VH-VL binders against UPF0738 protein ABC2521. Designs and how they scored, part 11

Target 1, 124 residues: UPF0738 protein ABC2521, of Shouchella clausii (q5wf04)
Amino acid sequence: MKQYKVSAIEVDEEASTVELEEEIDAQLAARLKPGKRVLVDSDQYAFIYILEDEEAFYAIRFEKNVWPALNEAHKLKTSYYVKLNEHTRLALVDMEEELVFLLENIRGNGNYGEAFEQAVNDAF
Short names: E, the ipSAE of ESMFold2; O, the ipSAE of OpenDDE; V2, 0.75 times the mean of E and O plus 0.25 times the DockQ between their complexes.

## First folded at step 4 (VH-VL)

Design j08 (framework fv_izeltabart)
Fold by ESMFold2-Fast, scan of step 4:
Structure j08 (fold): chain C 124 residues (1-124), chain A 123 residues (1-123), chain B 111 residues (1-111)
Amino acid sequence: as target 1 above (124 residues)
Amino acid sequence: EVQLVESGGGLVKPGGSLRLSCAASGFTFSNYGMHWVRQAPGKGLEWVGEISYSGSNTNYNEKFKSRFTISLDNSKNTLYLQMGSLRAEDTAVYYCAKGTKWTFYSGYKLDVWGQGTTVTVSS
Amino acid sequence: DIVMTQSPDSLAVSLGERATISCKASQSVSSGYSSYMNWYQQKPGQPPKLLIYGASTRATGIPARFSGSGSGTDFTLTISSLEPEDFATYYCQQANSFPYTFGQGTKLEIK
């Protein structure tokens, strides 16, 4: 699946806007839907939100460099939106709920590996 | 047409060693965690261990951790299981299996399996 | 280790009948929003085939007659109307905790 790296998160009291390193073209952007799942890439220290269309899955990657901003949004319990391009914004449905469950699941859980658990504990 | 093909099985004496290989095709190997699962004759399935897509992280069933090593070579699209200090109870068909992409969370389902390679440990 | 116990060990069923297989975990395999529990089908001389993942999601290409349900420690695989190709051994598997563990298997036989 195609991966899109998050370059920045603009955090506001009610909503956070996720900005990507590369824009998603208008045709694909119109077809994308929230997958309502956040996954863990413990090898590369990333949280991944899944987007989908009728044919495929796409990953929105929150790597360690954006975790401070992600934690700020998490503490405020904002809604999340990804800016796909200049004209299209998509709600990351259940992003905060998924993140809450993952942070709780990672805490004290050896399945993720010691280094990843420590990095998450340091950031959140 | 995702496919996994195991090789390297054979007959070994107790205390011996074998290296199994699993050649992957039809998908981007370097994006998926991989697993080894074994099955003794007429018995059920037993998880041996897993390796992350980058090869940086491995998890083992404690039963095998001191004797077995899982590794991969992304340039060859190949997964390996190095087995040492083999015992009669290690006699089994060894399957490699593909996890879901990149993640522990989604890596929990084993959606593609190889045909298996047979290891027989006897004197 | 989480112990997975299947019931029954074997089940004889006629074509067109319903088959129900149970799987019990020695501790919860659910983490908040998800159950890390899968079902596989295995025929003699073949590798296992994924049927259901996450307790209730059918894998790609799996017929609608297969369904999974349950959460926590108790899970069920149901085949609503048995076809000839369904006679096989079925395994449940948890992925909530390392090591991943499988049930002992349930063999589905022609009555």
Scores: ipSAE 0.005, ipTM 0.579, lowest interface PAE 10.7, mean pLDDT 86

Design j09 (from i07 with heavy chain S54K Y102T D104S; framework fv_izeltabart)
Fold by ESMFold2-Fast, scan of step 4:
Formats: sequence, C-alpha cells, structure tokens
Structure j09 (fold): chain C 124 residues (1-124), chain A 125 residues (1-125), chain B 111 residues (1-111)
Amino acid sequence: as target 1 above (124 residues)
Amino acid sequence: EVQLVESGGGLVKPGGSLRLSCAASGFTFSNYGMHWVRQAPGKGLEWVGEISYKGSNTNYNEKFKSRFTISLDNSKNTLYLQMGSLRAEDTAVYYCAKVGTTYSFWSGYSKLDVWGQGTTVTVSS
Amino acid sequence: DIVMTQSPDSLAVSLGERATISCKASQSVSSGYSSYMNWYQQKPGQPPKLLIYGASTRATGIPARFSGSGSGTDFTLTISSLEPEDFATYYCQQANSFPYTFGQGTKLEIK
C-alpha cells in the first residue's frame, strides 16, 4: 500500500484541509475515493486514513508531528478534506467519526501498547 | 511456558470481600495488558475489566467499577482483583487473561491469547 | 453496551461435516477494514482458548479447518470438517468499545 505523509493541517471552524508532503498524480487523484476508514499504526505513531480506487488502497498518514493540529480539528468537529494536488481536493468522509471511535478505543487499551497510548493521551 | 495461575477464590458471605491473584510466568508481564473475565455456573463469559501496561489505566464493566478494583505488582508478576460488597450473583469462576501485544496495525484487536485455569468464588450465606 | 447475539444457541453436527456459527453485534464493531471481533472455544472444565481474532485471522496453532469472516455487525465462524475435539462451546467477543462483551455462546454437539 502506497503511503502519503501529511505535512500540515489547516484548521478552520467548519473545515480542515490536510496537506501532503508529496503531491498525488492527477490521473490517480481523479480515481481516488474516500475509504471511510481510519487505522492505527502504533509502531510508527500514526493514524492512517484509507483512500481507495478499484485496484488498491492508499494511506494518508497523520504522524505525531501533525497531532496538535489534528486535535484542534477534532475539538471543533470540522469536516476534513485532503489536498491531493494543486487542483484536486477530496473529502475524508467519516474522518471525525472514525477518530472519535479510535480515541475512545485507545484510552486504557493494552492492545495499542503503553507508549502509543500515552502519546495519544498527551496529544488529545 | 507462558502461564497464568489464579488463586484466592473460596466461599464468602454476602457483603464480604475477597482478593484474587493471578501469577504470570514465561513472558515479560509488564509489557502486556491484563484482563479479568468471569463465568457464572452454566452461563457464558462476562468481561470484568482490564488494566493496561504498567497499571496506569484501568477500564471496568459498569456493573463492577464501584465494587471491584484491578491492580498489579510488576515486581511480583502478579495481577489482582479486589472484590468488595459481594453478592450471590458474583458467584462465578474468575479467569485472568493477557492481551496479545501487537504493534502492527494489522494484528491487534485486543485478543485474549493466554488464559489462566480460573479460580472459583462462591457467595453464599 | 454492545450486545452480541449468537445463532444458534446449540448446533448438532456429525463428524466430518461443516458447522457455521453466526454472531451479530447491536452496533458496528469495525473501524475501517479492522474488526474488533474475536472467537473463543471453551471445553467443560477448561478456560476459553483464542481461535480467531480480528474477525478472520487464525491464532497461532489453530487448525486450518477454523475460519472466520464478516465485518460491521455480522460475523461467522466456520469449522469446515468437524473433528472429535471440536465439540465445545464457542463465544464471539467484541473489543471495539468498553465494556467488552461476549455472545451468549453456541454449544456444538455430536448429532
């Protein structure tokens, strides 16, 4: 699965715009759809939003460095959009609902490991 | 051999207290979350609660959080369940179980991969 | 609380035949393509034994005849060809939210 790292999140009262370190090719960007799923990569301290096309899954990685901005968006309960390139923006459908679920599930849950759980508690 | 051994069960009167112990061996105890699960005679499994690594966080089934306390002693590789204000409906076999720790996001799921043999608590006058 | 309902309560099956057990959650126990749904086997006088975790992954040492499937609220445990040691009670369990909850159990009996 190809992964794209988030470089920044611009948080506004109604909407948050997720910016990537690497632009996504226009042809691929046109095919991508929201997967409506957020996974945890506890080894690498990341939340991963899944995008998909007919053939494969793609990961949008929210690593620890963007968690302060992610928490700001979470507190405001904004909609989320990812800027795939200069001309293409995609809604991250269910991002906030998935994040709420995961933050509750992680709290006190040994499945994620102590270090990850503590890092999430510190950030959110 | 990875092993969990419960002890401390017995006959207790309603309103009484009892402390169960779960001795762990064959793995690094402090690296794993631990759970208590009970089973009343002829009934199914009921989750009591959990304690995370190091013991900094606990979560309980709402039925028990006012009467039961989960704790651990890493120096003794032992998990505890302190039970107070016991009632007849608390009669059950109490199991301790360890969660499998996986840092891969493909294989966590709060699985209970090792269980003790159980210790029986009977609450009767 | 998420209520886990198993079907059937008991199932009589012959040796070598297939057994299927269903588990339904009152709310989704999946997040993305991860399902916080596990299956356990329990024999009389013994503790439960983990069979399947994350809806479809076999635990270490579990025979290939055991398989799990499903997502969201609807899950199935399948035993493709029953062996004598498989006659036991099977429990599903969700770990998606607190409190963790188990189904009522399905007892697998010799026909």
Scores: ipSAE 0.000, ipTM 0.548, lowest interface PAE 12.4, mean pLDDT 85

Design j10 (from i07 with heavy chain K98R T101S Y102T Y103W D104E W106Y S107N G108S L112F V114Y; framework fv_izeltabart)
Fold by ESMFold2-Fast, scan of step 4:
Structure j10 (fold): chain C 124 residues (1-124), chain A 125 residues (1-125), chain B 111 residues (1-111)
Amino acid sequence: as target 1 above (124 residues)
Amino acid sequence: EVQLVESGGGLVKPGGSLRLSCAASGFTFSNYGMHWVRQAPGKGLEWVGEISYSGSNTNYNEKFKSRFTISLDNSKNTLYLQMGSLRAEDTAVYYCARVGSTWEFYNSYSKFDYWGQGTTVTVSS
Amino acid sequence: DIVMTQSPDSLAVSLGERATISCKASQSVSSGYSSYMNWYQQKPGQPPKLLIYGASTRATGIPARFSGSGSGTDFTLTISSLEPEDFATYYCQQANSFPYTFGQGTKLEIK
């Protein structure tokens, strides 16, 4: 699965814009749809938002270095948009709802591992 | 086709050491967490411990933490259980098992979706 | 450690009848909307086989006659109409906290 790392999150009162290290080309960007799911990569300390087209899944990776900004967006309960390239942005539907669920689910839950749980507790 | 094949079991005297191996095939080994689970003759299942897909994190049932070590070699698609200071109570069938503990498995529930056939360890004088 | 207690230890039922197995946790194995509770089937000389995960989701290839329910501390595995291949030992397992623990097992026997 192709993964795109988040370089920054620009947090405003009602909307947060997720910026990627690598632009997504226009043809792929036109096909992408929100997968409405957030997963965890506990080994690499990341939250993963899933995008999809008719053939494959694509990962938007929120690694530990952007968690302070992610927490600010979370506290404000903003909507989230990912800037796929200079001309295209896509709504990360259910991002905040999924994050609320995961943060509660991770607390005290051995399924994610103690190191990841501690890192999440420290950041959020 | 997912396959897990354990080896390394056998007879060992109390106080001895033994290393078990679990060879994986049919999936990307480095994308899954791996576990060891044992079962004494005529008894139920007992979790021994786990290792993350990267090999960076391990968790053990406290009962085994001082005597057993779990490791893996992603280049060989192989999981290991190093057992030391063995006791008669360690006599069991040892299974390796796979769990989806990574981002590609939604809310993994730490379900053991594939198991090896098991390898028998007998500790006797 | 969370103690998982199954009841009964053994159950004798006839082909085509319903079987119900209970599993109780000494403390909650649910967090948020998820229950970290799984069920396995084991036949003599074979490794365990995953049946149900997350309390109620059937694993791939598991027949519809198997169902799971429950939350918190009380969980149930139901087989709606027993087939000959269903006579085995069943284990519940929690993954909500370390160490992961299994119930003692319930042996399903033909009547």
Scores: ipSAE 0.016, ipTM 0.563, lowest interface PAE 6.4, mean pLDDT 86

Design j11 (from i07 with heavy chain G100S Y102R Y103W D104T F105Y W106Y Y109H L112F V114Y; framework fv_izeltabart)
Fold by ESMFold2-Fast, scan of step 4:
Structure j11 (fold): chain C 124 residues (1-124), chain A 125 residues (1-125), chain B 111 residues (1-111)
Amino acid sequence: as target 1 above (124 residues)
Amino acid sequence: EVQLVESGGGLVKPGGSLRLSCAASGFTFSNYGMHWVRQAPGKGLEWVGEISYSGSNTNYNEKFKSRFTISLDNSKNTLYLQMGSLRAEDTAVYYCAKVSTRWTYYSGHSKFDYWGQGTTVTVSS
Amino acid sequence: DIVMTQSPDSLAVSLGERATISCKASQSVSSGYSSYMNWYQQKPGQPPKLLIYGASTRATGIPARFSGSGSGTDFTLTISSLEPEDFATYYCQQANSFPYTFGQGTKLEIK
């Protein structure tokens, strides 16, 4: 699965804009749809929002370095949008709902490993 | 075509040990978490445990945590279940199962999109 | 642990008729707008096969006659018009909390 790392999150009262380290080209950006799922990569300390097209899944990776900004967006309960390139923005449907679930599920749950649980507790 | 092929089952005496293997092909093994699920004769399904795509994180049904160990070897595309202190109640068909989503651990979304054919473990005197 | 209880334990339905299988969780398996409930079909001598995930999404290649519904603690699998190949045992499974748990199974027989 092609991965896109989040470089920054611009948090406003009503909406947060997720910026990527690498732009997604216009043809792919036009095909992408929100997968409405957030997954955990506990080995690499990341939350992953899934995007999809007709053929494949794509990962938007929220690594530890952006968790402080992600937490601010979470506290404000904003909607989320990812800036795919200068001309295209896509709504991350269900991002906040998924994040709420995962944060509750991670606390006290050895499934993610002690180190990951501690990192999440420190950030959120 | 995704294939999961279990092996290593057999007859073992109570207190004994067995190691099961699950050989994977048709997908990038190192990108997916794997699970073991068992089924006693004529009974339902019971989740045993899981391992992350990297092999670094494991999680178990508490019932098995002290007796069973899950590991994998990405260089061999193979998942393992080491079973110790076996009891008659461990008699079952053991399935390996693949998580549908890449690079994930437990997220509350786990679904098992592919299963192996199973390998039978019989614990008897 | 979340206990999953299916009803009935067994069900006989005529070909072409509707079959409904229920699954109840001892506590909610829904979070926000998502329900982490999966359904599997197991035919004699075969491993389980994923039918439905997320309470209502049909897995790839699964016929349209299979549908799932429900939220919270109460879930239903429906087969709108039974075919001979639907003889099988059906299992619900929650993925909301560890350990993952399955219902006891519902054996579907063609009357």
Scores: ipSAE 0.000, ipTM 0.547, lowest interface PAE 14.1, mean pLDDT 86

Design j12 (from i07 with heavy chain Y102T Y103W D104T W106Y, light chain S31E Y33F; framework fv_izeltabart)
Fold by ESMFold2-Fast, scan of step 4:
Structure j12 (fold): chain C 124 residues (1-124), chain A 125 residues (1-125), chain B 111 residues (1-111)
Amino acid sequence: as target 1 above (124 residues)
Amino acid sequence: EVQLVESGGGLVKPGGSLRLSCAASGFTFSNYGMHWVRQAPGKGLEWVGEISYSGSNTNYNEKFKSRFTISLDNSKNTLYLQMGSLRAEDTAVYYCAKVGTTWTFYSGYSKLDVWGQGTTVTVSS
Amino acid sequence: DIVMTQSPDSLAVSLGERATISCKASQSVSEGFSSYMNWYQQKPGQPPKLLIYGASTRATGIPARFSGSGSGTDFTLTISSLEPEDFATYYCQQANSFPYTFGQGTKLEIK
C-alpha cells in the first residue's frame, strides 16, 4: 500500500489540518475517500489512517514526531482534515472515534508490545 | 489449494487458558491480514479480532480485550489465538479466516474470502 | 456497537423461485460510494463462505444468480432463481466500525 507521512498537524479549536510530506497528485486526490479506519504500526510507532479508492488502500502515517500535535487535537476532540494538495482537502471521517478506540485497545494488549504501549501512554 | 486448518481446541474448565493455532498453506501468508471469528452451538457468527499481515497491528471485539491475544508467526505460516480466563459462554467453534487480497493490512471491506474448518472449544466444569 | 438485523429469520422458497433477504444496520455502514457490508453463506457443519462484499460485488466463483444491493443502513441479498445447493443460512456483516458485527442469520429452506 502507498504510504504518505504526516509532516505537521495544525490544531485549531474545532478542526485540525493534517499536512503531508509528499503531495498527492490531482487525479488520485479526486478519487480518494475516507476509509474510516485507524490502524497501528507498533514496530515503527505510527498510527495509520486509511484512505481508499475503488482499487486500493492508501496510508496516512502519523509517526511519533507528530504525536504531540495529535494529542492536542485528541484532547480538543476536533474534526480532522488532510490537505492532499494545494487544491484538495479531505475529511478524515471517524479519525477521533477510531483513535479513542485504539488508545483503549492498546492498554494491556500484548500484541502491541510493551515499548509501544509505553510510548502511547507517554504521549496520550 | 488455499487452506486454513485450525487446531488446539478441546475441553477446558472455567478460568482456564487455551491456545488455538491456524496453519496456512497454498498462499503467501505474510501478505494477508487474518481474523478470528467464533460461533456458539446453534448460534450466529461473532467477530473476535483481526491482525495485520506483519503482525504489528491488531483490533479486538471489546468482549475479548485483555482475555484474548492474537499473534502470528510468519516463519511458520501460523496464526494464534491465546485465550485466558475462559468462561462457559466462550464455548464455540473458532474459525480463522483470511482477508481477500494482498499487499494491504486487510482487503477492502474486510472481506473474509477463505475460512478454516473450525476448532471446537468447550468450557465446562 | 452497530447492530445488524436480518429479515426474515427463516424463509421457505421453491426451486427456481426468487429469494430476497434484508439486512438493516442500526447506524450507517457507508461512506461516500463505499459500503462496508458483506454477505456470507453457511451450510450445516461447514464454515461460512463469502458471497458478496462491499454491498454489491460478487466474490470470485460466486454464481451470477447472487446479487447484493443497498447503501447506508438498508441492504438486500437476492438469489434470482434458487438451486438445491442454495439452501443454507445467510449472514450479513458490517466492517464499518469496530467491533465488526454479523446479523443473526436468515435460514433459507426448500418449500
Scores: ipSAE 0.000, ipTM 0.529, lowest interface PAE 12.5, mean pLDDT 85

Design k03 (from r10 with heavy chain D56S S58T L60F; framework fv_rocatinlimab)
Fold by ESMFold2-Fast, scan of step 4:
Structure k03 (fold): chain C 124 residues (1-124), chain A 124 residues (1-124), chain B 107 residues (1-107)
Amino acid sequence: as target 1 above (124 residues)
Amino acid sequence: QITLKESGPTLVKPKQTLTLTCTFSGFSLSTSGLGVGWIRQPPGKALEWLAVIYWSDTKFYSPSLKSRLTITKDTSKNQVVLTMTNMDPVDTATYYCATHRIAYSSGPLYFDYWGQGTLVTVSS
Amino acid sequence: EIVLTQSPGTLSLSPGERATLSCRASQSVTSSYLAWYQQKPGQAPRLLIYDASSRATGIPDRFSGSGSGTDFTLTISRLEPEDFAVYYCQQYGKSWTFGGGTKVEIK
């Protein structure tokens, strides 16, 4: 699955804008839809929001370096949008709901690994 | 054709650990969007979800049981393993594994192909 | 946790009749992420409906699902002998929970 790394999150009171290291080209951006799921990559310390088109899945990767900003958005319970390119912005539907569920599931659950659980506890 | 089959001990003593293996064919857990879950059903009772693991190695556990459950996969063997600690007679149930897929078009996750189930009895 | 309540617990009908099964959620089910399964004695469940109203591959037209929010319905327009089974609803909007089941039995 092709992955796009998050470079920054601009947190505002009601909405957070997710910025990517690599812009998504206009043709693909027009086809992308929110997958409404967040997955965990515990080995690489990342939360992954799933996007899709009618052919494939794509990952928006929130690596550990953006977790402080992600936690600010989480505390404010904002809506999330990803800036795919200069002209296209997509809502990350259910991002906050998925994050709440995952954070609760990770706490006290050694199956994600102690190092990952500790990193999540330190950040959120 | 997609098939799944559960295997493991049919008799477990109280306080022991249960280990069940799901062996599948017709798909690979290296395929993006695919996962395998475990569901159980006590005799004459309703279905209860236990855990799920995805191609990305992301894991989800039932909140009430998460301290007792571990789910792992061996993609090269087409196997998913569930471990449940501290077994009690109330854990007597038929245990199923099933495919769990992130569907296209922002699709939800649901269980579409199921194994035949394996009855596990917990008794001294 | 979202609790799903299915009613009635048992529905006694004759072949050819319409069956209407209810599934009520304790809070709104996100994006109508609700499925219906059929289970016959000694068999694994079979997926019937997903996303509240979408029929799974190979499922006959007589099965239909409807509803949104907290109130969902499975309808079997005219019962065939092979439709006498237990039916479960399941939500997958927040975690995964199943209802208690409705048994559709011969009168």
Scores: ipSAE 0.017, ipTM 0.633, lowest interface PAE 5.6, mean pLDDT 87

Design k04 (from r10 with heavy chain D56Y; framework fv_rocatinlimab; at its last look DockQ between E and O 0.05; V2 from the best seeds 0.00; counts 0 for: pae E 8.2 > 2, placed apart)
Fold by ESMFold2-Fast, scan of step 4:
Structure k04 (fold): chain C 124 residues (1-124), chain A 124 residues (1-124), chain B 107 residues (1-107)
Amino acid sequence: as target 1 above (124 residues)
Amino acid sequence: QITLKESGPTLVKPKQTLTLTCTFSGFSLSTSGLGVGWIRQPPGKALEWLAVIYWYDSKLYSPSLKSRLTITKDTSKNQVVLTMTNMDPVDTATYYCATHRIAYSSGPLYFDYWGQGTLVTVSS
Amino acid sequence: EIVLTQSPGTLSLSPGERATLSCRASQSVTSSYLAWYQQKPGQAPRLLIYDASSRATGIPDRFSGSGSGTDFTLTISRLEPEDFAVYYCQQYGKSWTFGGGTKVEIK
């Protein structure tokens, strides 16, 4: 699965804009749809929002370095948008709802590994 | 055709660790949006979800079993392995593995194909 | 998080009758991500319905699902002998939860 790493999150009162390390080309960007699903990569300390087109899945990857900004957005319960390129942004539908569920699932759940659980508890 | 088969010991002693292997055919966890989960069913009781692993090692665990579960995959062998520590007679159950797809366009799916199950008895 | 309550616990009917099975969620189920399974003694569960109302491949049309939010129903329009089994609902929106089951038995 092609992964796009998040470089920064610009947090405002009602909306947060997710910035990527590399831009997504215009033709792919036009096809992408929100997958409405966040997965956990506990081994690499990441939350992954799934995007999809008709043929494949794509990852928007929130690594530990952006968790402080992610927690600011989480505390404000903002909507989330990813800036795919200079001209296109896409709503990350259900991002906050998925994050709330995962944070609750991870809390007190040592099955993810104690180091990962501790890192999440420290950040959120 | 998709098939799954559970294997492992059928009898374990209290406080031991249980290791179960799900071996599957007809799909790969390397490229397809599929996951494999573990579900158990104590005699005469309801189904209980334990854990799931997705095609790029993302994992989700039941919080009810606190620090007792580990799920891993070996994509080259078409296997998913579940370990559960500190077994207790209350853990006596039939253990199933099953496929779970992330739905194309609309989000998460259901468990689609199930193994036959393996009864694990935890004796005195 | 979400608790699924199935009722009745046991439904005693004769072949040819209609069965109506209820599954109620403690909170709204995301996007109607709710499935129904059939389980016969000694067998693994078999998927019948997903996304509340979509029939799985190979499942006879006498099985139908309906509902949204917190209230979901499985209907078997005309029971066949092979339909006497235990039925489970499952939600798979934000978490995975199974109901306690409804046993459909011959009276």
Scores: ipSAE 0.742, ipTM 0.876, lowest interface PAE 0.8, mean pLDDT 88
Fold by OpenDDE, look of step 5:
Structure k04 (fold): chain C 124 residues (1-124), chain A 124 residues (1-124), chain B 107 residues (1-107)
Amino acid sequence: as target 1 above (124 residues)
Amino acid sequence: QITLKESGPTLVKPKQTLTLTCTFSGFSLSTSGLGVGWIRQPPGKALEWLAVIYWYDSKLYSPSLKSRLTITKDTSKNQVVLTMTNMDPVDTATYYCATHRIAYSSGPLYFDYWGQGTLVTVSS
Amino acid sequence: EIVLTQSPGTLSLSPGERATLSCRASQSVTSSYLAWYQQKPGQAPRLLIYDASSRATGIPDRFSGSGSGTDFTLTISRLEPEDFAVYYCQQYGKSWTFGGGTKVEIK
């Protein structure tokens, strides 16, 4: 699936805005909807929010470099929105709920690997 | 041309349930990026957001009124329905439905097309 | 929850004058999440400004929005007779909230 890396997260009191390294073209952006799922890539140290259209899945990758900002958003329990491009924003529904769930599972589950667990514990 | 129209009872007794229907044209809730919300306004008072439903069937409610509100959509009929339980005279207001576009706007969430509104009076 | 406080409550001016309306947030608001609406008697609100400073389609250039953080401003450079109405600011974060409104009335 197509992967889009997060370049930055603008964290405010009520909402966090996710910036991407690469803009998504207008045609695809018009079709995308939240997948309402966050996956863990423990090998590459990333949280992955799934987007989808009628044909495929897409990934928004929150890699280790943005975890500090992500943690700030998490602490504030903000809503999350991603800038797909200059003219399109999309709500990342259930992002906070999924993140909370994953953080709890990671801390209590050795299946993610010790190094990854430590990295998560350091960041969150 | 986008149009919205509210319909339902204009007089409700206390403790009864209000059911309002928003019928719209010029767009479809099967289209990516669209949502329909409800906003009310007591006579001579400020606007108050109630609920919103998106094309991907996610729903958001006013935190203070969530326990009393239910929003649903019928895409085939171009309708959105709001139910509000346990009505009280304090709920007397003009109720508006409005459309919100997230996939086609640079802004996050605002309402750029409104119905005319329907005055609902709660009285014995 | 963010509370938006609009001031003044009522602004009395004459046609041709400059109107400055304030919207103050209890917490910092991302500029892209601040909007302004105009409402005339007996009518539904009309979107004027979104993203704090972007004019909605069909809105005259005499309307302008500015601000960031907790302080936002709607400016009407030269009031026209049709501009006398109530103006609301609105923000979105975890939920939608509106200000209490500012009534611009003819002096």
Scores: ipSAE 0.315, ipTM 0.810, lowest interface PAE 2.1, mean pLDDT 91
Fold by ESMFold2, look of step 5:
Structure k04 (fold): chain C 124 residues (1-124), chain A 124 residues (1-124), chain B 107 residues (1-107)
Amino acid sequence: as target 1 above (124 residues)
Amino acid sequence: QITLKESGPTLVKPKQTLTLTCTFSGFSLSTSGLGVGWIRQPPGKALEWLAVIYWYDSKLYSPSLKSRLTITKDTSKNQVVLTMTNMDPVDTATYYCATHRIAYSSGPLYFDYWGQGTLVTVSS
Amino acid sequence: EIVLTQSPGTLSLSPGERATLSCRASQSVTSSYLAWYQQKPGQAPRLLIYDASSRATGIPDRFSGSGSGTDFTLTISRLEPEDFAVYYCQQYGKSWTFGGGTKVEIK
């Protein structure tokens, strides 16, 4: 699965814009849909928003370095958009709803491991 | 049709490292949305999950065993590999690999398709 | 961790009888994230029920699951010869644990 790392999150009062380290080409960007799911990479301390087309999944990775900005967007309950390239933005549908559920599920959940749980609790 | 098969040694000595390979067909870890995990069952005892790996390279480990376990994948070979260090006679068990479905993030997981299992005996 | 206690340990019945298997959790299993598996000797477990009451694909309707919170039940309405096996429950709300099993054997 192709993974795209988040380089920054520009948090505004009502909406947050997610910037990627690399652009997604126009052909792929036109096909992508929000997967409406946030997953966890506990080994690398990342939250992962899933994008998809008809054939494959793609990942938007929120690594620990962007968690402060992610927490600010979370506290403000903003909408989220990812800038796929200069011409295409995509709404990360259900991002906040999934993140709220996931953060609550991580607390006290041994499947994630103690170190990951502590890192999440420290940041959020 | 999804199938899985475990392979590796059936006898190891205490303190050795066990390496087991799960070879599967009927799906691809790169595009399917399925995970592959390892579960063991000591003779006459309950099942115990060990580790899971997902298509986006995220991993979960049983918290009590995490320091001894490593799970990796080789997408080109349709294989998932489990290593377990410092084997002890108490680790004698049948080891299964299985697929799982995610209902939400890394939360509720049940195991749909199972391999036949391989008995690993740890004796001096 | 959530401990699952299955009862009875062994259930001796004849073909055609109704089997009722209990799985009790040490604390509530949120959202009824509980599965049941059948395991025959020398074979891997087979998924029967997930989310407490949903039958897996290809599972006959004589198998049903029920319950919530801490008390869950697997019912086999009329035992067939192929149903004599060990049955395990598994919770996946937190910490992915399995019960100790109930053996259903021929009387």
Scores: ipSAE 0.012, ipTM 0.612, lowest interface PAE 8.2, mean pLDDT 86
ESMFold2 (binder alone), look of step 5: mean pLDDT 89; pTM 0.906

